VH-VL binders against NAD kinase (nadK). Designs and how they scored, part 10

Target 1, 268 residues: NAD kinase (nadK), of Syntrophomonas wolfei subsp. wolfei (q0aze0)
Amino acid sequence: MKIILVNNRFKENTEKKAQEIAGQLSALNVEVIIDNGLDEPYAGTVDFIMVLGGDGTMLRAARRYGQRAIPVLGVNMGTVGFLSNIEINELAEYLPLILREEYSLEARMMLEVAVFQQQSLLTRVFCLNELLLRSNSPRMLSFALEISGQKLEPYRGDGLIVSTTTGSTAYSLSAGGPIADPQLDAFIVTPVASHIINKRPLVVSPEREISLHLLEEREAIIGIDGQIKMDFGAENRVLIKRAPHPLLMVNLKAKPFFTSIDRSLQRQ
Key: E = the ipSAE of ESMFold2; O = the ipSAE of OpenDDE; V2 = 0.75 times the mean of E and O plus 0.25 times the DockQ between their complexes.

## First folded at step 1 (VH-VL)

Design Xb1 (framework fv_ixekizumab)
Fold by ESMFold2-Fast, scan of step 1:
Structure Xb1 (fold): chain C 268 residues (1-268), chain A 122 residues (1-122), chain B 112 residues (1-112)
Amino acid sequence: as target 1 above (268 residues)
Amino acid sequence: QVQLVQSGAEVKKPGSSVKVSCKASGGTFSDYAIHWVRQAPGQGLEWMGVIIPYFGTTDYNQRFKGRVTITADESTSTAYMELSSLRSEDTAVYYCAREYYDSWGYDLFDYWGQGTLVTVSS
Amino acid sequence: DIVMTQTPLSLSVTPGQPASISCRSSQSLLHSEGNTYLHWYLQKPGQSPQLLIYKVSNRFSGVPDRFSGSGSGTDFTLKISRVEAEDVGVYYCMQGTHLPYTFGQGTKLEIK
């Protein structure tokens, strides 16, 4: 068995903990590859990916490995989040189940994001939560949204979020988007501080293609999962589709989504 | 493991251009943005601009926008900063620095090159 | 542009004693996404700057626990609980909330 341990080197003790866990797994005849974000993603075949950290570390792991159809387990290192399944202090208890492959998998849709400059493809990335288009200045944006060839009336405001159902509890929620069952496959399109009174969040089929471009020259950025940031100008266009493969999340412990989100919202 | 290695020191005449390179090793080149920061002798740090090699996008400090050009070659994992119309006040150590995008570590420079001294004198 | 102001500009500290550096921004560094992008760097003599603290209070990998950061909004502090000889250099705060990224003028820490 070969396992990738993904950790966040910027978090205190996670790199040390990854080494400790690697030693424990090696003693059980498991080959371990440590990915702390500094090297290129491991290119070889692996059986399992263990992510040590919070939601941010899981989002990075999903970008690096999510399209490979490999089981991914989120292990919480002491911060509360939505993408981790077990706590670090529970790992020893669940490790025999992992090694025997006695767990269920939950498929979570991902976005495929392609950014163009005029007619040239600049980049193609995958993400688990969302793409955010937002103004990078005090001036509001004017931009066009097209859904599967259907051109909507121009948007005016601070931006737009195109989210997966998993991302419905991330930036989309803060912008007034709906809470979605992560077992559903859908795009959630949520305006950010729209000045057009009737622009509401849209829930659309995951088979739709969504495109965005600016109608005026403005300072804007594209954000992906809150991790990748790039400038976006009037010569740019972004195309969003459902990714070819979902992220396969390991479920060892029942984590009731609806009661978890309800409790989190009580803090607001 | 991650290293940014810059080209050697340059001595240039006023009015000429200089092009400094920054070769990245370790890490996926396209996962990072490369920033350029300069430091005049005995002075503080001044941000010049950034390139996101994966996207080919650039942004510049307006103080330099008419004179600075930042480019990247993904095939060689190398970023470049070219500064034109050099003046004596452009004498400085020029650094490249890597920015890793993550919501908890956003807009930080986690690794820096060793610096390139550019001296502008007649 | 956001102006970053550090105080003091220089410190002379006996080894083992604490040191404190203040950084003030001309406007709030709280980003609309909820993060505060205030970072601290150390430049040792003849070396490139190195990251010490990111997003106000998070210690970068390999940085000793005697370094700590705190603050919010426009007022930030870097503290060294017990200064060692290896801590000599110039400390810079930096904001990454808005472009252009800007640095404080630097605080030189010296050992007596």
Scores: ipSAE 0.000, ipTM 0.441, lowest interface PAE 13.0, mean pLDDT 84

Design Xb2 (from Xb1 with heavy chain E99G Y100S D102W S103Y W104D G105T Y106S D107G L108E F109L; framework fv_ixekizumab)
Fold by ESMFold2-Fast, scan of step 1:
Structure Xb2 (fold): chain C 268 residues (1-268), chain A 122 residues (1-122), chain B 112 residues (1-112)
Amino acid sequence: as target 1 above (268 residues)
Amino acid sequence: QVQLVQSGAEVKKPGSSVKVSCKASGGTFSDYAIHWVRQAPGQGLEWMGVIIPYFGTTDYNQRFKGRVTITADESTSTAYMELSSLRSEDTAVYYCARGSYWYDTSGELDYWGQGTLVTVSS
Amino acid sequence: DIVMTQTPLSLSVTPGQPASISCRSSQSLLHSEGNTYLHWYLQKPGQSPQLLIYKVSNRFSGVPDRFSGSGSGTDFTLKISRVEAEDVGVYYCMQGTHLPYTFGQGTKLEIK
């Protein structure tokens, strides 16, 4: 068995713990590749990906490895998040199940994001939660949204979020989007501080293609999963569609999604 | 407009602690990371740590040996930096600064508070 | 920790003349994401620092085009094509590639 152990190099305690876990796995005759985020993603074939850290580390792992159809387990190292399944102090208990491949998988859709400068592809990236288009100045944006060739009335406001159902509890929620069952596949399109009264969040088939471009020269940025940001101007266009493969998330214990989100919302 | 407003100057005794506040206005507090940077008199800038409310995470410069705790209260759009076991060398202006939490924290500190002078003397 | 070294530490410039500040890092600032997180800040006398240039060469909103940044790997330069009186202050480079984030020691720009 070959496992990639993803950690956040920028957390010293996480890197040390990753080394300890790698040693334990090696003692069980598991080949371990450590990915601390600095090197190129491991190019070889692996059987399993273990992510040590919070939701941010999982989002990075999903971008690097999510399209390879390999089981990915989130192991929380401290603050409880939505994307981890077990805590670090539970790993020893669940390790035999991991090694025997006795677990269920939940498929989570991902976005494929392609950014163009006029006719030229600048970048193509995958993400698990969302793409954010946002103003980078006091001036509001005016932008065009097109869904599968259908041109909507222009949007005016601070921005727009195109989210997966997994991302429905992330920034889309803060911007007034709906909470979605993560077992559903859909795009959620949520306006950010729209200056048009009748702009509402849209829930759209994951087979649709979504495109965005600015209608006026403005300083704007696009953000991807809160981890990548790019300048976005009127000469730019972004195309968003369903990624070819979902992220395969490992379930070792029951996750009470609806009761957890309900309790979270009651605390606000 | 986005504005970060910090609490007022403080004079502290060695061995005590100080807690500086940073209130954000004009933007969605939870959309951004809040960093803390200090500057001793006549010296350069030193990064202390960051809080990312969305992820519920903090990262600290280990040079402060666990003396720094950064917290956030999203209901009041206020971040806090507490520094304990104060020494005279902790005399500095303490700044909060905004980084985007929807992006990798990359040191792009786009808006800064006005600074809070903390003087540690007997 | 990554050490950021600025040269010169102080610079006096006649108004309208160019200024150049160098910043060297103890290791490469190219991140695995493909970005180079090298930023420049200006602290005017009595004021908070302000962002001038981010990711090597991108001007922050409202920053005049007389400011430009360049470089790669470990060597970076901030240039001011024609120094104005309002440019007086201390310039800092900062790396955001590795935690802890670190600043250069600062370069004080004065008008002759």
Scores: ipSAE 0.000, ipTM 0.398, lowest interface PAE 14.6, mean pLDDT 84

Design Xb3 (from Xb1 with heavy chain E99H Y100T D102R S103Y Y106S D107G L108Y; framework fv_ixekizumab)
Fold by ESMFold2-Fast, scan of step 1:
Structure Xb3 (fold): chain C 268 residues (1-268), chain A 122 residues (1-122), chain B 112 residues (1-112)
Amino acid sequence: as target 1 above (268 residues)
Amino acid sequence: QVQLVQSGAEVKKPGSSVKVSCKASGGTFSDYAIHWVRQAPGQGLEWMGVIIPYFGTTDYNQRFKGRVTITADESTSTAYMELSSLRSEDTAVYYCARHTYRYWGSGYFDYWGQGTLVTVSS
Amino acid sequence: DIVMTQTPLSLSVTPGQPASISCRSSQSLLHSEGNTYLHWYLQKPGQSPQLLIYKVSNRFSGVPDRFSGSGSGTDFTLKISRVEAEDVGVYYCMQGTHLPYTFGQGTKLEIK
């Protein structure tokens, strides 16, 4: 068995904890690869991915490994979040179940994002939560939204979010989008501060293809899971579709989504 | 129950850099944006920039001309503000403040840190 | 940048008397979404600023009802119906409608 341990290079004690876990797994004849974000993603075959950290670390792991159809377990290292399944102090109890493959998997859709300049592909990335198009200045944007070749009336405002259902509780929620069951596959398209009073969030089939481009020369950015930021101008176009493979999240512990989000929204 | 706790006072030489931390407790760190605001002795408040920790997206006041960098570590619920090329005019109390974001670039600061005094002297 | 102008810059009030502070912005603070992001903060001596009023007229949690905010567009007012000793400090208005966020110069409230 070969396991990748993904850790947060900026959190104190994560390197020591990763080494401790690696030592324990090695004693059980498990081969361990540590990914602290400094090197290229491990290219070999692996059986399991264990993410040690918060939601940000899980988003990075999903971008690096999510398309490989390998089980991914989120282990929280101190910050409560939506993408972790167990706490670090519970790992010893659940480790035998992991090694015997006695767990269920929850498939979470991902986005495939392709950014073009003119006729050239600049980059292609995958993400778990969302793509954000926003102004990089106080000026509003004018931009075109097409859904499966259908051209909508131009959008005017501060930006747009194209989210997975997993991302429905992230920035899309803050911009007025709906809370979606992450077990559903759908795109959620949420306007950011639209100047057109009746622009509403859209929930569309994951089989749709979404494209965005600016109608006026403005300074804008494309944000991917809030971790990758790219300049976006009128010469650019972005194409968004369902990624070929979902992220396979390990479920060792029942985590009630609806009561968790309800508690988060009412936190005092 | 929400508290923002900042790192302690610092004395720096001109030309150096300072990195101030802001640790959030009691609230859901990922649901909020963290802003940085400074106040020179006897002066008013000046907005420096913001980070949405969950996304790592940042925006800055142009007055700091590429000298300010704001980062966050979700696993420790801590935001950081680093200011480089320090001048005596940068002597100020630096505050972090929490903002429940609804739209990018809009909102109010519901809770503030206790402040960090940075003194720049030769 | 939006310039925020407060008047007066200082005032002295006998306990129990009312106080009024004005804030004017160089352009409208009405955001495209329909909200007006004008907020009032109080900084007591030696302390961090604390939120009093958000979005023109909404009192923040724990703020006494003697504080009220009003206004629209570019002209805003903070009123204290009956000043108490604990109200001493510097009051700031802030606009959060457009980046960069900007503050007024501050109004120092003293007890006579």
Scores: ipSAE 0.000, ipTM 0.389, lowest interface PAE 17.1, mean pLDDT 84

Design Xb4 (framework fv_ixekizumab)
Fold by ESMFold2-Fast, scan of step 1:
Structure Xb4 (fold): chain C 268 residues (1-268), chain A 123 residues (1-123), chain B 112 residues (1-112)
Amino acid sequence: as target 1 above (268 residues)
Amino acid sequence: QVQLVQSGAEVKKPGSSVKVSCKASGGTFSDYAIHWVRQAPGQGLEWMGVIIPYFGTTDYNQRFKGRVTITADESTSTAYMELSSLRSEDTAVYYCARDLSYWEGSYYYMDVWGQGTLVTVSS
Amino acid sequence: DIVMTQTPLSLSVTPGQPASISCRSSQSLLHSEGNTYLHWYLQKPGQSPQLLIYKVSNRFSGVPDRFSGSGSGTDFTLKISRVEAEDVGVYYCMQGTHLPYTFGQGTKLEIK
């Protein structure tokens, strides 16, 4: 068995724990490849991906490996999050199940984001939570939103979020979006500080294509999963669609989503 | 692991331009952002701008009013900072620095720095 | 632009004694995503800056545990529990929350 162990190299405790776990797995005749972000994503075939860290580390793992249809397990290192399934102190208990492939998988949709300058593709990236378009200055944006070729009335405000259902508890929630069952496949389109009273969050089919462009030159950025930032101007267009493959998340332990979110909101 | 090696010191005339290079070795060049920070003699640090090679996108400090251009060549794992319309006040050590934090979210910090390039602007 | 103000501008310490450096920002460094992008760098004489602390309180890999960061909003502190000779240099705080990114003016640490 070959496992990729993903960790956050900027946390010394996480790096040390990754080395300890790699040693434990090697003792069980498991080949371990450590991905701490410094090298290219491992190009070879693997059987399993274990992510040690918080939601941020899982988001990075999803961008690097999510399109490969490989089981991905989130192991929490002490911070409450929505993308982990087990705690680090439970790992030894669950290792026999992992090695025997005795677990279920939950498919989580991902976004495919393509940014163009006029008709030229500048970049293409995948993400698990959301794309954020926002103003990078005190001035409001004026921008066009198209859903499957249907042009909506122009948006005026500080920005817009296009989120997966997994991302419904991230930036979209803070902007007033709905909490969505992550078992559903849908895009959630949430305005950021809209100056138009009638602009509400939209929940649309994941088969839709969503495009955004500015109607006037402003300082704006596109943010991906809160981790990648790029400038966005009036010559740019972004196209968002469902990624070809979902992230396959390992379920070893029942985690009731609605009870978890209810408790999180009470602590907020 | 990752090392950034910058081009050598330069002496330039006022009104000319300078292009400083920053070659990365180790790691995947497209996996990180490259910042440029300068330090005038005896002064503090001043952020100039950043490039994300994977996206080809840049952000600049507006204090340089369109004089700075940052580019990257993925085939040679080299980032460049070009500063035009040079003035004597541009005399400084120019640093490139790596930022892997865009994989971890947020607005960047610099964990690996080049050795610096002294640019002297004089007649 | 966000102005970063450090105090003191210079500090002379006997080896083994503690040191403390303050950093104040002209506005809150709490980003809308919930993170505070306040980082600390050390520039040793004749060398490039090096990262010590990121996001207020996280020690960068290889940084000794005698270094610690704390703070929130606009007020931040870097503490060295027991200063060693290798700690000599200029310490800079930096904000990464808003463009353009800005540094404090620096605090020079010298051994008495």
Scores: ipSAE 0.000, ipTM 0.423, lowest interface PAE 14.4, mean pLDDT 85

Design Xb5 (from Xb1 with heavy chain E99V Y100G D102S S103D W104Y G105L Y106W D107G L108T; framework fv_ixekizumab)
Fold by ESMFold2-Fast, scan of step 1:
Structure Xb5 (fold): chain C 268 residues (1-268), chain A 122 residues (1-122), chain B 112 residues (1-112)
Amino acid sequence: as target 1 above (268 residues)
Amino acid sequence: QVQLVQSGAEVKKPGSSVKVSCKASGGTFSDYAIHWVRQAPGQGLEWMGVIIPYFGTTDYNQRFKGRVTITADESTSTAYMELSSLRSEDTAVYYCARVGYSDYLWGTFDYWGQGTLVTVSS
Amino acid sequence: DIVMTQTPLSLSVTPGQPASISCRSSQSLLHSEGNTYLHWYLQKPGQSPQLLIYKVSNRFSGVPDRFSGSGSGTDFTLKISRVEAEDVGVYYCMQGTHLPYTFGQGTKLEIK
C-alpha cells in the first residue's frame, strides 16, 4: 500500500505531524510519499491520499490528484472547515479502518478550466470550488457568457463566478449564490455586483459547457479556488466544463452538512 | 526589474540526467509562465515546454515528452528543467524565458535567462 | 507543428544600408479576431535572444525605430532601414498562435 501525505508547510507543526504519521504507517509496511507542494505531483501509482490541513490544503490536493480516482481523506489540523472529515486527534482511532479500506466514498464534481489565447490552449486546470472572473480595477467589466453554445446578453459588472455545488458555500455564497447540497452535480453561475437589473444566479446542468471572454479591454483576473490567479484580457477565452472524474472523498464519519451550514451562517 | 538567473554549466555522461535551475526576481515569479528553450551549438531555437506556477500546470513539446520534467518552487522563485536519458544530441545551451500575463505580451518571451550549457559526452 | 521558414539564412550588409528578412509559416497565423502572434527576436553573439517586434509590427520597449515588422497570414517581413554595427547577430521569427511554439531557422546578419 502506498499513501501520499499532503501537508501545508506553513501551518503549525505539520511537518512534525506528517513525520509521526509516516512513522506509524511505515511500521505497518505502508510506503509513504510526502507532498508539501514544492515539486510536481507524484507520478506513480498510489492507493490513498491523506490531506493534513484545512480546506485550502484540500483544494490544492484536489487540483493535483483529484482526477486520478484515488480516495482522498481530509484531516483537519485546527481550523474548522467543510472539506475535512476527521480531526487530527481522531486519526489514530480511524487508521485501522483506512488500512482495511473500511470506509465509504463521496463523489464531488470538479471543474475543468481551459484558458486560451486565440484558440491556442495556454493552460488546463481542475478545481473543486470555483472559477472567479473579476475586475482588477475600479472599472466594470463587459463580458460575454455562453452556455452550451447559447449566447446570453452581455454582462456588465464586477465579475462572475462559476461554481461547483461543493463551492456553493465558498465565494459564490458571499456573492449571493444559493447554498447547494454537495451531493448534487450542477454548475452555479453567480454574478458579482452586476450593473444589469435581474441578472440572477443560474443553476445549470453539469453537462453544460460555459465560456467567457471580455468584450472590452480591461484589467481583469481569473481566480481558481481562491488560490490561483492570472491576468485575463480581451485576447483570452476560458472554457469551463465538468471534469472527467470527480474527487473521491473518504467518509469515515457522518457530517451533518445542513446543521453545520446553518450554524455557520448565524455566526457571520 | 525582471532578472532570470540560471545554474552553471554541466558535463554529463550519456544515459544520465541533468536538472537546470532558473531563479526569478521574487515578486515576478507568480506573475509569469516560465518556458524552456534550447539551442544546440550553431543551431536554432527549440521550444521544450512551460510551467505556469500559479496553476501548477505544465505542457511539453512532444519531441521531449517522457524525458523532460519542468517543476517550480514558489518559495524560492525557482523553476527547474530536468532532462533524462541524455544523448550526445542533447548537448545545447538551455534557456529559461518568461511570458507575462499582461494583455500585450501574452505568448511573447520578453525576458530570457543567461543560458546553461549542458555538454553530453563519454 | 507549424513550420517557420526564413529567407535568407545569411546576409552581409554595408553599414547604413537596409536589410530585409522574410518569414513564412506553413499555416495562417491570423486569428478570426484579427490578431496575429508573430514575433521577432535578435540573438547577438554570445548572448541570450532579445525581443524586437511582437504581434507582427509592434516594437518592444527600447527597440530603435529603424526596426519595423509587417505582414499578414503566412508571409511576414522584418526590415532594418539603416543597419548599424550593433545589429549584428541572428534574427529569429517565432509563432505563438499555436502550441508548440516554433521558430524559424534564423538569419545571420553580418557587416561587410
Scores: ipSAE 0.000, ipTM 0.375, lowest interface PAE 18.1, mean pLDDT 83

## First folded at step 2 (VH-VL; framework fv_bermekimab)

Design C1 (from Bb2 with heavy chain S31R, light chain Q55E; at its last look DockQ between E and O 0.77; V2 from the best seeds 0.00; counts 0 for: pae E 8.6 > 2)
Fold by ESMFold2, look of step 2:
Structure C1 (fold): chain C 268 residues (1-268), chain A 123 residues (1-123), chain B 107 residues (1-107)
Amino acid sequence: as target 1 above (268 residues)
Amino acid sequence: QVQLVESGGGVVQPGRSLRLSCTASGFTFSRYGMHWVRQAPGKGLEWVAVISYDGSNKYYAESVKGRFTISRDNSKNILFLQMDSLRLEDTAVYYCARSPKYYWGSGRYFDYWGQGTLVTFSS
Amino acid sequence: DIQMTQSPSSVSASVGDRVTITCRASQGISSWLAWYQQKPGKAPKLLIYAASSLESGVPSRFSGSGSGSDFTLTISSLQPEDFATYYCQQANSFPYTFGGGTKVEHK
């Protein structure tokens, strides 16, 4: 069995723990690849992905590996979040179940984001939480939103968020969007500081195709999961669809979403 | 084959700035994390900084944190070190270094080094 | 920071001699230790990684051993091209740190 351990080498505790766990797994005849974020994603086949850290490390793992249909386990290392399943001190208890593949999987929708310059594809990325379009100056943006070819009235404001239901508790929530059950497949479209009175958050079928472009020349940015930023101008557009594969999150321990909402949000 | 070539060193005054460049060839630069390592004349080696393959993560030695900035341009295969508020203690040959990937412990060892570029001070 | 202490700081040796250089870490680094060779005016060259693994193209007269905090580089039969300075480097955690170096020079 081959496992990827995802950590962040730029955080000391996760690096030290990843080394310790890799040694334990090697002693059990498990081949271990450490992905600490320094190099591009491992390209070879693996059976399982273990993420050591908080929601930010899980977001990176999802972007790097989420389209490969590989089980991904979130292991929390001290900060309460929405994407971990077990705590680091519980790993030894659950390790036999992991090795025997005795666990269930929870599918989480991801976004496929394609950014164009005119008609040419510049980049394609996947994300677990959200795409943010925002102004990169004190001035408001004027931009167009199209949903499956249906052009909505122009937006004016600081920007727009297109999130998954998993991302509903992230930036979308701060901008006034609803908390959504992460087991639902949907887009949540949330304006950021809109000056258009009737622009409310929209919940949109995952079968829709969402398109954004600027209506006048302005300095703007596309943000992905709060971790990747790209310049965005009048020559660009972005196309957002449901990604071909959901993130397959490992469920070893029941973690009731609704009873934990207040506690999780207060700590973020 | 793999080649790393540093440039931008020279004689400067304390408190000034320099920007070092490292041009990479013979490998897919955008797939590798990259490092800077320096060596004061007649002295040992000191690791300076690392940048992830896509530039999203960076880490610095305490002696340079807040003054130096590591960056990269993957379209041109160039690694940079912007050195601000230079001090006499920064006198060194500066090497860029690559770490091998795709084995357990990737990003730990330096299999290829440039020949270095010297940074010194006038009195 | 993990301090790396090399011994000796220099050694005088003749061609054919067995040369042993030691490196001690201030805390455990498992096997995350590399050895480099550096000749005057040149960049360092990787010899040994992961404490004991020989880098491609490095002669088999070089060997490394040790784990935890105590490590050894051995040159079984010194050759003329082996007169150089040798450095150890811990790769356990940032910041990576090097030993002070061991100069192997002609007796």
Scores: ipSAE 0.012, ipTM 0.551, lowest interface PAE 8.6, mean pLDDT 87
Fold by OpenDDE, look of step 2:
Structure C1 (fold): chain C 268 residues (1-268), chain A 123 residues (1-123), chain B 107 residues (1-107)
Amino acid sequence: as target 1 above (268 residues)
Amino acid sequence: QVQLVESGGGVVQPGRSLRLSCTASGFTFSRYGMHWVRQAPGKGLEWVAVISYDGSNKYYAESVKGRFTISRDNSKNILFLQMDSLRLEDTAVYYCARSPKYYWGSGRYFDYWGQGTLVTFSS
Amino acid sequence: DIQMTQSPSSVSASVGDRVTITCRASQGISSWLAWYQQKPGKAPKLLIYAASSLESGVPSRFSGSGSGSDFTLTISSLQPEDFATYYCQQANSFPYTFGGGTKVEHK
C-alpha cells in the first residue's frame, strides 16, 4: 500500500504528527509520501490519502488530488470544521481498517473552474468548496451571470459565490446562502452584498454550466476555496462546471451532518 | 545544468528598499519550492524566507517579517525578494536556493545555490 | 526557535585524517538535519540530508549519523579539497536554523 500524508508544513503540530504517522506506517511496510504543500503534487499512483489538519488542509488536498479518484480521509487535529471524519487520537484505532480497506466512501461533488483571457485558458482548477468573484475596491461590481446560456439580469454588488453543497457551510453561509445536504449534488449561487437587498441565492442543477464576466472596466479578483487568488478583469471569463470526478471521502466513523451543524457553527 | 543567478544587490542607505532577483535555468522552475538564505560577512548562514512551487505558501524569518516579501514569476523563471525598511544588520550576501524533491522532506533542504548577491550600506 | 550548537568551531587536520564534527539541537528534530560544505567565496554545497543520506555526487568518505538532538558529520579520510567550513541545518520546523559552522583547516 502507498499512502500520501497531506499536512501543512507551516503548521508545526501537523508536521510533527505527519512524521510520527509516517514512521508508524513505514513500520507496517506501507510506503508513505508526505505532502506539506511546498512541492508539486505527487504524480504517481497511490492507494489512500490521509489529510492531517483542518478544513483548509482538506481543501488543498482536494484541489491537488481530488481528480484522481483516491480515497481521502480527513483527520482532525483539534480544529473546528466539517471535512474531518476522525480525530487524530482515533487514528491508531482505525488504522487496521484503513490497511484492510474496510471503509465506506462518500462522493462529494467538486467544481471545475476555468478562467479565460479572451480565448486563452489561463487556469483550470478543481475545488471542493467555492469560487468567489469579488471587487478589488470599495466600489460595487457589475457582472453578468449566465446559466446554461440563459442570461440573467446583470448583478451589481460586491461579488458572487458559486459553491458546492459541501461548500454551503463555508463562505456561502456567511454570505447568506442556505445550508445544503452534502449528499446532494448542486450549485449554490450566493450574492455577496448585492445592491438588491433581497437578492436570493440560487440552487442550480449540477448538469448546468455557469459563466461569469464583468460588464465594466474594473478590477476584481477570483478566489478559490479562500486559498487561491487571481486578478480578474473585463477581458476575463470564468466557466464553472461540475467536476468530472467527485472527491471520495472516507467514512470510517459515522458523523451525522445535521446533528453536528449546530455544534460546529456555534464554535465558529 | 541547474543554474541560479542572483542580481539586484548593491550599496543602499538604511531605511531604503531593494529588490533582489534570482533567475533559474536548467530545470522546471515551477515545480520547486525556493528559498532565500543570507550570510553576513565573515558570519554563518541565516535562513530568510521560503515560497512554495506555486507561490501559494510563504514563510519568513522573524528578523525580516513585515519588511521582506518573497515572490516568484514562474512564467519567467524568476524568484524575487523585495526588501523594505532595510537595516544595517541586513548586510549580507543573499543566496537563492532550490529545495530538492524528496517524498519525506519537500522544502526542507537546499540542493542548488546561486553564487549570491551582496547587499551593503553606505553611511 | 531551535538553536543549533556546532562543535568544534575549528579543527586543524592533515590529509588522511579522520574528522568528526558534531551538532546539537536545542530540542528533538528527529532526523531532519542536513550538512553543508562551503569554500571561501563560494555558495554552500549540500552533503548530507535526513541526518544520514548522502547527496548525489558527494564522495562516500562523508557520512552523517544521529537522531533526536545529537548529530555527527564524519570525514573518514580528509582530502585536500575538503578543507572548508561545514554547517549543520535543522529542517524540522520554521524558521530553519544553521549551526555556527566548523572550519576545517590545515594543520
Scores: ipSAE 0.023, ipTM 0.564, lowest interface PAE 4.3, mean pLDDT 91
ESMFold2 (binder alone), look of step 2: mean pLDDT 92; pTM 0.939

